# Ledger of designs, part 49: VH-VL binders against b7kms5

Target 1, 80 residues: b7kms5
Amino acid sequence: DTFETVRNTIRIESEVDESLRQLCHEERITKETWLEAAYLYLCEKPEELAQVIQLAQERLSQRKAIADYKRAKTMQERFL

## First folded at step 21 (VH-VL)

Design y_2
Fold by OpenDDE, last read:
Structure y_2 (fold): chain C 80 residues (1-80), chain A 125 residues (1-125), chain B 107 residues (1-107)
Amino acid sequence: as target 1 above (80 residues)
Amino acid sequence: QVQLQESGPGLVKPSETLSLTCTVSGDSVSSYYWTWIRQPPGKGLEWIGEIYYSGSSYYNPSLKSRATISVDTSKNQFSLKLSSVTAADTAVYYCARDYTLDEPKEDFTIYFDYWGQGTLVTVSS
Amino acid sequence: AIQMTQSPSSLSASVGDRVTITCRASQGIRNDLGWYQQKPGKAPKLLIYAASDLQEGVPSRFAGRGSGTDFTLTISSLQPEDFATYYCQQFYNYPFTFGQGTKVEIK
């Protein structure tokens, strides 16, 4: 049997990344396997999954707002 | 699933105004930039301009004097008007979602991830 | 405006070949570059964003590299469905500009 991976670049909020990195270090796992395991676990927990999805949507909205603010400011400066 | 669809007349007379609308489904026009791109037959791609849902817009200097992009949040669509058209404006016109990706620190990057199928607009008498 | 120059304008290749397309910017654009694939009668499809990040659903045989002024798109093993025209686009400054395209044809 084969176990293939897909390469992705993950951008994580700095404080979350630091906390997650510490946890992974302590538990001798990787952020990648953590994400896989967490997802698989949540797939068996529909209520918890729904909560995580809602939280993720909120975080995405905030991230988009921040990104667009950066864009607006920077592009105005570049296009003078 | 996010989908974009261009609509408008496929034939426009010289000196008239080209008018197209992009209808967005599966996502809100809010919180994104939206863009128009065109491609003359057998040629490359040209960026026309963009608009943020709040109304801020930028245009290609080559078309700035003639191009107007607007957004209608109530209809979940955005539009392009190009005045004083000539044969040179004959092209397939695409609308697309203009996504801003947050990068570390004060950085960001941009890409167009969802496109309409495109609509051919021919300028002819 | 920032000029994007692709090379080559066209190339012929066979299934299984390694294909490399280059894109050069007239000035530094950091990693603000995207790659698109376009097939006849279809809209461009995003392949790569941020110079080297693979768009969701895009096969891993596609890879983007580079920063600053010199960028490359590589198809490690060309598949039948990969014959198309490829475009780079810079997003560093207005107006956003595209390369002139590279047509990948069957040899």
Scores: ipSAE 0.808, ipTM 0.942, lowest interface PAE 0.5, mean pLDDT 96
Fold by OpenDDE, look of step 21:
Structure y_2 (fold): chain C 80 residues (1-80), chain A 125 residues (1-125), chain B 107 residues (1-107)
Amino acid sequence: as target 1 above (80 residues)
Amino acid sequence: QVQLQESGPGLVKPSETLSLTCTVSGDSVSSYYWTWIRQPPGKGLEWIGEIYYSGSSYYNPSLKSRATISVDTSKNQFSLKLSSVTAADTAVYYCARDYTLDEPKEDFTIYFDYWGQGTLVTVSS
Amino acid sequence: AIQMTQSPSSLSASVGDRVTITCRASQGIRNDLGWYQQKPGKAPKLLIYAASDLQEGVPSRFAGRGSGTDFTLTISSLQPEDFATYYCQQFYNYPFTFGQGTKVEIK
């Protein structure tokens, strides 16, 4: 089998990234193949997928709030 | 799918006020920065200003005295007003989503990921 | 204001060519740089953000590099649809400013 990959830049929360890194190390897989597998698994489980989406939306909201705060603070400092 | 669409008169007389509206669909104007950019015919791009949905705004000093950006969350729109226009204000005007992405530590990144198709505004008597 | 200077202002190339465009900032802007592609009569399209991150859906033949004051956009193998004008933009400080553009024309 052959497949084509695409390059992505993924920014992961540090504690989650570390935990995931450890898991991948122990299981001799990569974060990339983990993400692929996890998504494909969830595609077959609509209830679980919905739960993950909700969690992801909550995390995005939190991340966005933090990002906007950083921007506001930093840009104000740079501008002043 | 996020879409932005500029609307307003394509012709404005000198000394009058240019007024444009950007209608956002596929996403809420809330929780984002929104920006206006213009491009004179055959020329480069000029950043006009930005506004956060909460009302905080920054403007290009070159236009600060004349430019006003506002947000209407109820209509999912944001607008640009440019007063005392001259021929130099003839340009294609773009609205865009100004996205802030969290980065490690205290950093963040900014980019304009979604743009309107642009609308030509000609200043002529 | 931070000045962004692109080089060259225009270039001629053929399909399959490697094309490199440079953008220089008048002061350090870290990695707060974006690259856009614009075709005639169309809005700019985001290609690269954070100096080197590829926007979703953008072909991998596009690559952004650099940090501080010197940045490059590279098209590893120019395709017919890549003939356009390219702009860099800094997001480090207000006002946000663009390079003057680089027109990539067919040879």
Scores: ipSAE 0.659, ipTM 0.909, lowest interface PAE 0.7, mean pLDDT 95
Fold by ESMFold2, fold request of step 23:
Parts: C-alpha cells; structure tokens; sequence
Structure y_2 (fold): chain C 80 residues (1-80), chain A 125 residues (1-125), chain B 107 residues (1-107)
C-alpha cells in the first residue's frame, strides 16, 4: 500500500472549529483523523448518513445566503 | 451532479441578435450567480457578464450596451442576448456557475466551478 | 478594468519538469484570483481559487501562491495530462478579467 494522502483546504465556522479543536485535543487525535473516522463510520450507517447530509444541506444554504449578501454589498460598492 | 448545457443557433447574421440559453440540471438556477464567458477561435477567454438569480446583473463594459442576461426560473435556465453582432462576436460561448464562497469576517471569494461544454456561434452573412 | 498579464505566453517542457506560470494584476486584487486549465476543444476547468486553494479533485502537484499583484501557478512534476493552456482570472472587481493564457507544450 502507498499510504497516500491528499491535501485539501476546508473552511469551518469559527465556533464549530473551536469546539472540534478542543475535542481533538482532549481525545489526542487530529482534525484529519476525526474527519476520516466520522466519514468511515457513517458509510456503513445509511440512516445516520442521511441525517448528517440533511444538516449539511441546511448549513450550506445558510452559508450561501451569507456569502451572497456579503458579495452583493461589497461588489456594489466597488463597482460604483 | 450539477451540469450546464448551452443551446441556441450556431449561425447568426451580422447586425442581428445572438441568443443563447443555458439549461441547468442537478441544482436550482434560483441558488447562485450565473455567468457567460466567450472565447474567439484561437484566442483567450472574455467574461461577458453575470446575473444573480433574483435579477441583479453586471456586464463587461465593452459589451454592456449590447448584452443582456436573464433568468427563467420556471425552466431552470438563464440566457444571453447580444445585439448588433459582427464577425468579431464569433466565438465559443460558455455558461458557468458563479459560486460565492463564505469567508471569515465580512469576506467572500468567487470562482466558476461548473462550465457548460461551450457552443460555437459564427457570425456570417 | 484590471489587466491580468500572464508570463510566459507559451513554454515547452518535459514530463517530470517543474513548471511555473506568472500572473500579474495591474492593481492590488488581494487573493481574489483563480487558475483554470483548458485543453483543446474543451471548457476550462477550475484548478485553484482564492490564489492558493485547490479545487476538489485537483492533484496536489498544482500549487498557487501570491497576493496583491503577483501570483504564480506551479506544477511540481509535470504529467502528460497537464499539457494545456492555463488562465488566471481576477474576481476583485468588475469586469472579472482573464489573463491572456499560457500554453504548456510537450518538448
């Protein structure tokens, strides 16, 4: 086996990141291993995976609305 | 998976109006900004303009007087009209999803992540 | 409008080479810059956004750097599938202008 990893950039809400960082510190794991473990666990649990996907869709919708608001305000000012 | 497909006449006469439609599948047109880009054969890319699904639009100043972008939410489509075309408007036309990524504080970033395959429009008498 | 100037306009390279492409903006654009790859007859593909962040599914051999006016795209070990034309685009202000492109060819 190659034991190959892939570098990714993600953005996490500040309060969630702080909570996750504290959990990882207390459990002596990394954010990366937590993410891998959470996904691997959910892959075998369709009902729980569906609940996580639902929450992710709700959070995505909220973040798109926030981002679009910021963009509209800023670009209007710059283009003036 | 989000997919975009351009459609419209491949041949347009000089002085007429070029009209293209982008059909969006796998997501709602009512969720994002949408953009048109063109590329003359053998040349680089030119941003034409964008529209936010609720109606706000911005255009390249070189084309603004001739370009109009619109959204049809009932058909999940957005469209480009370019008036008074000349041979200089011959190009491959692309539609793209214009994504706004949330950033910390009051910031954001923009990128075009899904593109149509492109459609060649030739302006010729 | 903000002009984006790419350098070089073309280059020849071999598989395994390290390739660097430069993009310069005519004014400060912070990190509001994307890199796109286009193969002949195909639509552009997003590689990098926010100057340095890799898009999903893009190999780690692609790296973006820079802020302000000077930006680079580096391919650390060129692969056969990387022979293409590369474009930068700024997203700081309208119109969202592209660079002229850099064609990477097989030597």
Amino acid sequence: as target 1 above (80 residues)
Amino acid sequence: QVQLQESGPGLVKPSETLSLTCTVSGDSVSSYYWTWIRQPPGKGLEWIGEIYYSGSSYYNPSLKSRATISVDTSKNQFSLKLSSVTAADTAVYYCARDYTLDEPKEDFTIYFDYWGQGTLVTVSS
Amino acid sequence: AIQMTQSPSSLSASVGDRVTITCRASQGIRNDLGWYQQKPGKAPKLLIYAASDLQEGVPSRFAGRGSGTDFTLTISSLQPEDFATYYCQQFYNYPFTFGQGTKVEIK
Scores: ipSAE 0.592, ipTM 0.865, lowest interface PAE 1.0, mean pLDDT 91
Fold by ESMFold2, last read:
Structure y_2 (fold): chain C 80 residues (1-80), chain A 125 residues (1-125), chain B 107 residues (1-107)
Amino acid sequence: as target 1 above (80 residues)
Amino acid sequence: QVQLQESGPGLVKPSETLSLTCTVSGDSVSSYYWTWIRQPPGKGLEWIGEIYYSGSSYYNPSLKSRATISVDTSKNQFSLKLSSVTAADTAVYYCARDYTLDEPKEDFTIYFDYWGQGTLVTVSS
Amino acid sequence: AIQMTQSPSSLSASVGDRVTITCRASQGIRNDLGWYQQKPGKAPKLLIYAASDLQEGVPSRFAGRGSGTDFTLTISSLQPEDFATYYCQQFYNYPFTFGQGTKVEIK
């Protein structure tokens, strides 16, 4: 069967991206196939999926705080 | 899922204050920037201003300091007051989530991803 | 304030056509530009952020391009549900101004 794909834009922390890129290179896979496999694997493991979601929520909160700080700093400079 | 709903009087008399409230569901009003936008009937969109949880706010100078946005964390709402209104302030008013996306280094991106349905406010005697 | 000028103000097109809408900023805004779609009686819907990044759930026939002052929104094959008014908005500096809109109508 032919798999249909969609194009998405994502942003990943640089150290995580570097580590993931190295892993994918060594294992001869792509980031896309890794993401698909990780999600499909976790779908069958509710407790492990919940742990990943908790970590994702923590990282999201941290990234929001950083982004809002950058915005406040930059917009103050540009506004003046 | 984040949902926004505008509420307030649909008719306001000239020279009085237009007052609207946006009720936020599915997220905390203290988690993002929040913005008001308006659209006169048959016309384009105009950004009114924004507010962040800390009370930091910015406004379109076209409104000549008549606009004030505030947050009520106990009701998970943010509000718009527009003073000294005239017929030119007749518009559909939208509230929106004002999202800040983190970018590399010291950069970021802004977009409005969730909008309320809009509420028409008519300024007339 | 940074002025955002859209062109054309309106256009007529047929289903299947390739449609291009232009947005020009009066100053450089890097890629701090969003595109919104608005159907009659509805709130605007975010299509594109950061000039070229497609919002989740938006069909891939929509594409944004540009940086600096000149930006385009392209619909590669117009569908019946794409007849709407399209707005650009800059997020580089306050006030966060919109373009005047481009109405895409059925021919």
Scores: ipSAE 0.596, ipTM 0.871, lowest interface PAE 1.0, mean pLDDT 91
Fold by ESMFold2, fold request of step 23:
Structure y_2 (fold): chain C 80 residues (1-80), chain A 125 residues (1-125), chain B 107 residues (1-107)
Amino acid sequence: as target 1 above (80 residues)
Amino acid sequence: QVQLQESGPGLVKPSETLSLTCTVSGDSVSSYYWTWIRQPPGKGLEWIGEIYYSGSSYYNPSLKSRATISVDTSKNQFSLKLSSVTAADTAVYYCARDYTLDEPKEDFTIYFDYWGQGTLVTVSS
Amino acid sequence: AIQMTQSPSSLSASVGDRVTITCRASQGIRNDLGWYQQKPGKAPKLLIYAASDLQEGVPSRFAGRGSGTDFTLTISSLQPEDFATYYCQQFYNYPFTFGQGTKVEIK
């Protein structure tokens, strides 16, 4: 109950995932415990959290542009 | 949060043009695909068409080219016009955000994650 | 156009039941399939995308499976709030068609 987990699917860029996997292996932690720890740590550091949020927004925008490009290309080929 | 709201006349006469606007708040219309869906009372859902904010659009052939979707980025809105309506066009009309999720390699996923509350448009004299 | 056929068109069930709704595409659509829940007077709500991925905030009793032409939505233990109409939708090719719907009612 108090320490209960939820099951989620996360998509991470392959190069970032490889680097994170290596870090977690070397430190003998898991990706999910790293995510939890990083968030909890940043919650008490407003300036650092703001920098992380800015980077996340930039990456989200890039990922979305890539996804929309793939969609436009594929659907044009399928429809026409 | 992202919110969508349909607006427009609830009553349209046969042979005239149905015109609806979806107002987007909490995000920019310039970032996504946008779609219209309709549902005749007591019946299922029908996809009408979509538009990418830059103007590229696709429509359900079942509507025989009567549908036009447009975007007004200055008002953060997108709109539907359906010409030459009949009683068969009576439905609840929904607008929705049409999200493209990036996937590995050259793949992607589409889903409609935010919907307006819907507006009933009745076609009658 | 790709035809999406749902089965059954309606079913009656009790709270706690396991229910399964099927959706069949008239051609292969890979996993380009979503499931939506609609309650009377409300807009549809996204439950599952990419055939099996649960949308944020959707209870884990909902599960999607399938690929190609045959897909299922399973509710492992039906709750009072799950009585609704369910729709599948394909996004493999235009037009993005929906199934005709499955109404889940209280027995």
Scores: ipSAE 0.614, ipTM 0.873, lowest interface PAE 1.0, mean pLDDT 91
Fold by ESMFold2, last read:
Structure y_2 (fold): chain C 80 residues (1-80), chain A 125 residues (1-125), chain B 107 residues (1-107)
Amino acid sequence: as target 1 above (80 residues)
Amino acid sequence: QVQLQESGPGLVKPSETLSLTCTVSGDSVSSYYWTWIRQPPGKGLEWIGEIYYSGSSYYNPSLKSRATISVDTSKNQFSLKLSSVTAADTAVYYCARDYTLDEPKEDFTIYFDYWGQGTLVTVSS
Amino acid sequence: AIQMTQSPSSLSASVGDRVTITCRASQGIRNDLGWYQQKPGKAPKLLIYAASDLQEGVPSRFAGRGSGTDFTLTISSLQPEDFATYYCQQFYNYPFTFGQGTKVEIK
């Protein structure tokens, strides 16, 4: 079995990352293997996948709002 | 999937106003910043300006305040008007999604991830 | 305005070559830099954001490096589909200026 990997950059909210790092340390796994396993598990569970997608959409909306606020504030200060 | 499409006249007479519309599909115009960029034939890219859907806008001073960008949320569109055009305004005009990525602390990252295919506007008699 | 200077303006290279394009900002822009690829008759395509982060779907042979004023785009093994014009763009302050472009041509 061949596990070719793709190198990607992701950004995780710091409190979630800390909690995930602690879990992965305790279970002797890596963040990337946890992500792969979580997705493969959910592929077989449409209702649970839909719940995860809804939470992800909510978090995405929150992060977009925060990012746009930071941009507006900073660019107003820098412009000129 | 998010798609952008420019539309408007391909020929504009000198001293008139160039008007272009970008139609957004696959997402709401009310969710992002939106940008216009142009490229004279055989030359490089020039940023024209941007607008946040709520109406806040910024423009390249090289255009001498001739550019105006606006949003029409009811049509899911944003537009560019460039007044008093000359032959120097002949270019391919692109619209693009202007994405803000959240970063740690007070930081953010900007990039233009979805572009229209571009429309050539020629300024001539 | 922050001036972005690309070097070289053009280059000729063979398939398999390692190609490096540089972009210099007239003042510090931190990592607020993107790289775009443009093929004739097409819109630019985002390759790299935040100076070094690879956009989804972009081949891993593309790599960005740098911060402050000096940035590079490297193609580790040039492919036939990589012959295009490449642009850098700064996002530190308005106006969001582009470099003048680097045309990569087949030898």
Scores: ipSAE 0.628, ipTM 0.875, lowest interface PAE 0.9, mean pLDDT 91

